# Ledger of designs, part 5: VH-VL binders against C2 domain-containing protein 3 (C2CD3)

Target 1, 169 residues: C2 domain-containing protein 3 (C2CD3), of Homo sapiens (Human) (q4ac94r1171to1339)
Amino acid sequence: SSGLLDVGLRYRRSPRTAEGVLAARTVSISVQIIRACGLQAAAKALAEREPALQFSATVGVNASVTTHLSFLPQGEQRRTHPVACSFCPEFSHHVEFTCNLVTQHCSGEACFLAELLEFAEVIFAVYHENTKSASDIISIESCKEYLLGVVKVPTKELLIKRSGITGWY

## First folded at step 4 (VH-VL; framework fv_levilimab)

Design C4 (from F8 with light chain N34R)
Fold by ESMFold2-Fast, scan of step 4:
Structure C4 (fold): chain C 169 residues (1-169), chain A 123 residues (1-123), chain B 111 residues (1-111)
Amino acid sequence: as target 1 above (169 residues)
Amino acid sequence: QVQLVQSGGGLVQPGGSLRLSCAASGFTFSDYWMSWVRQAPGKGLEWVSGIYSGGSTHYGDSVKGRFTISRDNAKNTVYLQLNSLRAEDTAMYYCARQPYKSGWSLGNAFDIWGQGTLVTVSS
Amino acid sequence: DIQLTQSPSSVSVSVGERVTIDCKSSQSVLYSGRTYLNWYQQKPGQAPQLLIYAASTRESGVPDRFSGSGSGTDFTLTISSLQAEDAAVYYCQQSYSTPLTFGQGTKLEIK
């Protein structure tokens, strides 16, 4: 009950071939958002800030989640499709971020991805989308987003734990 | 017509407060991140604060704990609440929009700017 | 924080001349083939305006005498044939990570 999101993080290199593992200058960081749950408290807090929004047990929220790796540009954020009318939405969302093993220079030396991961985080922002109108065009133009919560998952375990990081956050 | 129209500046005593407003029109406000950028007289540009479309915020170190950025997507407006103002906060304050969605050609640049709002902190 | 250093700090040139302004980043602003480095022009008494985004792409409506180049950490803004209306302060800016940062600016004066 302590966590808002059921997520998984995994550090992946290029797949092994019959000739062995190919050398690569990049790796993939795999991010899975399986589900959110317990959004009642977040919805209640949001309704207190936005009195025009009311959430009941039968209505739920229209949730979507953005994923941002703290060491990558903000424009590289990814977003789930919204899941309507639920306080425990199932996203089954999977994305991969391609990361260079050597990405920047610090004090005249190269900064390795391992050094970035030691202090970095995966940042998940959970939003509620307001009800859409009957017209798709009008619905797109009038849709409003409201922040329900933010979840931060440290990445330092990705280099230590080969099975990755999985659990509620 | 795409535009950002600013208001709320003025002269205030040290320790005082002001609220700046930036009203957007001609585009889907919720598709954009919004930032405030300031410029002290005769000096360069300094990013102050940014807010994502859903409300998550970031601040420059010089203003953390004193300034609060917020937005009202229903009113197409972004705000900057200035508290505990100091003489060093004297500047022209600009609001600006950023496209943030992956695949957009503008790649997080400030493509539209407001006209600016002067804030003077003095006796 | 990512620091951007521009050179020169000021330059005075005649109409029709070529001008180059350099911007150096303390770390790479390249990710997955896209460069998060932008250039702005600020004329006296006006708000800044976007000139170049993603290091080398001209904003719509910007004259073709303006061009941007560079990758990773070293960037250049070039004005191929200076006009009187180009007198302004030019800023580079990174949109790679927060806090967003600007270079100190280059003042371009027409003589």
Scores: ipSAE 0.006, ipTM 0.533, lowest interface PAE 11.3, mean pLDDT 80

Design C8 (from F8 with light chain S95Y)
Fold by ESMFold2-Fast, scan of step 4:
Structure C8 (fold): chain C 169 residues (1-169), chain A 123 residues (1-123), chain B 111 residues (1-111)
Amino acid sequence: as target 1 above (169 residues)
Amino acid sequence: QVQLVQSGGGLVQPGGSLRLSCAASGFTFSDYWMSWVRQAPGKGLEWVSGIYSGGSTHYGDSVKGRFTISRDNAKNTVYLQLNSLRAEDTAMYYCARQPYKSGWSLGNAFDIWGQGTLVTVSS
Amino acid sequence: DIQLTQSPSSVSVSVGERVTIDCKSSQSVLYSGNTYLNWYQQKPGQAPQLLIYAASTRESGVPDRFSGSGSGTDFTLTISSLQAEDAAVYYCQQYYSTPLTFGQGTKLEIK
C-alpha cells in the first residue's frame, strides 16, 4: 500500500552428498534487497504515533529490512545494515537461507519442496532504527526499532520460474 | 509497564463459538509475534496459534480450520476466534508475545504472558 | 512435528539439593549456531514464566541457580541449590519450527 521494496528471490538446489544412501540435499533461497522507496507515508504515520520521530517524518528514516522465511525458525531472520536518513534507501543486500530437506530418502524431496514452497512466503519487515540516550550514556538498551511496513512475497513461483522472482513489492 | 490483558472466555456448548481478546500495553505491539497457548485442566501446555507482526498465521493441527488468529496493530490487540468448539477445547487460554529480532535477541521465547482466559465447552 | 520428551515426569527433593531435568527432542533444534530451545516455570495457579531461552541464556531476573545446557537434541535444566519457591512444573519448548511444541512437563516437589 504505501512504499515499495525492490527485491529478488532465487531458488537453488545443492548437489547430493556422495556419502551413503541417506545423502542429504539442501535447498537455498537467495534473497536480494536492492532498495526501498516511498517511505514518506509510513514515516508520517509512525510520527503520528511517536511524536519524538517527527524529524524522521520530514527528513528521512534510518531504514533497515528484516527478512524472514516463513518455514524457518523464528530466530533465523536476517537484517540489512541500516541506511541513514532516507525515504528511498539503497541496501544492495544479499542473504541466503539454507536448509536440509532430505534426511532419509530422496523420494521425500519432491513432497517437501512442493509443500514448503507452495504455501511459504518471504516476509520483509521495514524498520526505522532510533537510538536514545539516558543523560548522554548510550547503551544497547537505548536502541529502539519501529515498524514502518511489511511486504510478503510468495515463494510458490520459485518452483516454476527458475530464473527467480524480481520486482517491486 | 509491559502487560497483556485477556478477555472473552466463558462457558459454551459443543459446536458454539467464542472470541478471545488480548490487549497489549507498554511496548510497540507491531514489533512482536503473538501466540495463543492453551492448557487443559491438570494437563500440559499446547501451542494453538501464532501470528507474525505482518499478519502471517500458523495453527496447531488440532485447531486448524476451526480457529482463526488475527491482530489489530492500531488497537494493540490480538484475537482468537474459536469456532466449532469441542469438549477437548476446554482449557485455560494464554496469549503471549515473542520477539522476532534474531540479530538482537534470541528471545523467540514467550517472554510476557497474559493472565489467561478460561474456556469451558460443556453441555 | 518436533516431539519433546522430558524426564523425569516428577521429582521430589529437599531444599538445598541439586536437581536436573532432561528434555530430548525428536529432531535437532540447532540451526546456524543457534539453539531454539526454551525452559519455562509454572507455579500453581499462575501463567508460565520464561526461565531460560536459546538453551542456556537466563532470562533477566532469573536466579543464577538456574542453568540450561545442551545442543542439538539433548537438553538439561539444572537447579543447583533448591529453594522452597522453586516448587513448580517445568516445561521445555522448541521454537525451531511450527507447530511450536512443549515437553509434557516435570513436576518438582520440595519436601
Scores: ipSAE 0.014, ipTM 0.510, lowest interface PAE 7.3, mean pLDDT 78

Design C9 (from F8 with light chain S95H)
Fold by ESMFold2-Fast, scan of step 4:
Structure C9 (fold): chain C 169 residues (1-169), chain A 123 residues (1-123), chain B 111 residues (1-111)
Amino acid sequence: as target 1 above (169 residues)
Amino acid sequence: QVQLVQSGGGLVQPGGSLRLSCAASGFTFSDYWMSWVRQAPGKGLEWVSGIYSGGSTHYGDSVKGRFTISRDNAKNTVYLQLNSLRAEDTAMYYCARQPYKSGWSLGNAFDIWGQGTLVTVSS
Amino acid sequence: DIQLTQSPSSVSVSVGERVTIDCKSSQSVLYSGNTYLNWYQQKPGQAPQLLIYAASTRESGVPDRFSGSGSGTDFTLTISSLQAEDAAVYYCQQHYSTPLTFGQGTKLEIK
């Protein structure tokens, strides 16, 4: 009823040498925001909540991803480019959150990944934008955004599925 | 034998401090996440704090800023420092281990508990 | 925070009878086929003991008269053919997210 969001999450690590040694000691969480669909109901709810909103060619839809992982800045956010005039926006957006593998305080990679992922989550939010210029003299742009929906994806499954997770949420 | 042996409780006045200790034996301590769980007299269980071997810590809302969990993997011991104690902190405090050997399958399932340490905050 | 509500709060039954204890979660604790719910038994003057983990798996050494079931938000601990030694307080607990939370407990008395 609020629409669907097509996303992907995957864990990546440095390649190994012929001796089985890691070439580098970094871990990345790869996040894809592919598309949203069925946003009509959410847009209708927004219009009922904000009846004075006027829509124009400057209006767009964008998505954000925010992570709450132990070794990354808390609440770090990435946003897609806005897609104009669509209730089925296609973003095709890829971001990576990279951190150094810290094994001195853990029993190795498995312990580090458990600390990183067990109680963490990736938060996706989809926004409707209403963009306008503030002044002709001071060239600044004001952007008011309205939340259409939120999807929270726990990262603990990445501890058991190295191939990652993908799907509609 | 796998054991958790606790110490450090007692009677203390409001505003006082205590340091609880939980000594582990019979298993590889660094493979386990450790937690403290308390129980006020006649009441239910309340999770207080948890610590991973990498030093990542988590706290219940009622104790944030007052309690500090720490561990010493070389000594196989987990600690709970209780500061700015209040009457409502009066409880039996248990330490418990959570396995990580089988990934997250038993993670946060408290499979072994210490005997408990009584903390009484009274004037 | 995830809130766990147990029912009944107290129950009194006879040796040999079957009893069920329910635990309701304020949100789902199921993720990718795994259920992050545990059951503990606490006898007077003792530390709690793990009975069931992952909603339905018995811990080693736990008698087979104890069983767990449920998924998502509704869980049940069942004790078949009660024994006198089963008099205790039973707690459900979730480890789906922090803070970890327990139900308020169910006191089981044997007549």
Scores: ipSAE 0.007, ipTM 0.546, lowest interface PAE 10.7, mean pLDDT 77

Design D1 (from F8 with light chain T98Y L100Y)
Fold by ESMFold2-Fast, scan of step 4:
Structure D1 (fold): chain C 169 residues (1-169), chain A 123 residues (1-123), chain B 111 residues (1-111)
Amino acid sequence: as target 1 above (169 residues)
Amino acid sequence: QVQLVQSGGGLVQPGGSLRLSCAASGFTFSDYWMSWVRQAPGKGLEWVSGIYSGGSTHYGDSVKGRFTISRDNAKNTVYLQLNSLRAEDTAMYYCARQPYKSGWSLGNAFDIWGQGTLVTVSS
Amino acid sequence: DIQLTQSPSSVSVSVGERVTIDCKSSQSVLYSGNTYLNWYQQKPGQAPQLLIYAASTRESGVPDRFSGSGSGTDFTLTISSLQAEDAAVYYCQQSYSYPYTFGQGTKLEIK
């Protein structure tokens, strides 16, 4: 709740051509993470609890975003590349989740997946990753992540809106 | 010359209140975090409270709910309001500044300290 | 809370000798290449003075006989060629996480 994400979500069947779509047994859920903005508030809130983060709160965070579909295993989770030193990082990240169709007496429909999407959500977690500069003392410390915020987008409209879900969340 | 000049200490009864003041000069006050650190007679140092340049505050567990740190950037002064004082709050109270913006801030260290203000809580 | 443990609690040495004071942290105080561990000197009747910040950087005006070292959880303050004016209590302090904490102090006495 401390960050704002510009995302796009779309539901598409494979193949993507008009011919054969109704015979397809797989579908893809397309996720686009364009940018995050307004991370100053989240960074300041973190710095208030973690004094070591004050520099990041003044100049910018090293943000990365994980995408998790609530009905898929954690192993299917995706992560953006980190964007250094910014309160409004631009990710331009695009990923597709391929889901197998399970039809329950449906003619050319993804009935089982439609049931899942009615109650599911896409979970975005925004993290700050600490980094070592080229001028810093080399250390073998494990990288520590700090959670900046979580954005949850319900998927129930993906099957209803052909253009998908787009906007700031 | 950079200075922190303290005032407001004294002798109070248990349950009483005091307000400590720390007046800064010789530097841009709003560029620094400020903290209060106390030391009971013959004992070590204990961090009490801190305030960021924008006013966000933190407190040690022993003083939460009883002490309030505040600052007035227009007057270059940081305050510590002591309420519900107990005998164990008897200590020398120091104010100290912390640089946070440059290489000098890499340790968030207390680089300049006030002279100290004695607070005695006796029955 | 992060606990800092100093050793020894007190030490008595002669002028010209070398002394080391250790400080152990209950958890790492390293973040993004910066170590949030500082050392202070307090002489009787005086406010503490900053000696070393970020584990190893000497504060301006502090004599070069003072040095700090260490990373992560184990830190050392070294005073080479001790002088009479160095008699004081020395404290390590972490500013990595709230609440900030100090070690219990090491009293340095000169024979």
Scores: ipSAE 0.000, ipTM 0.489, lowest interface PAE 18.1, mean pLDDT 79

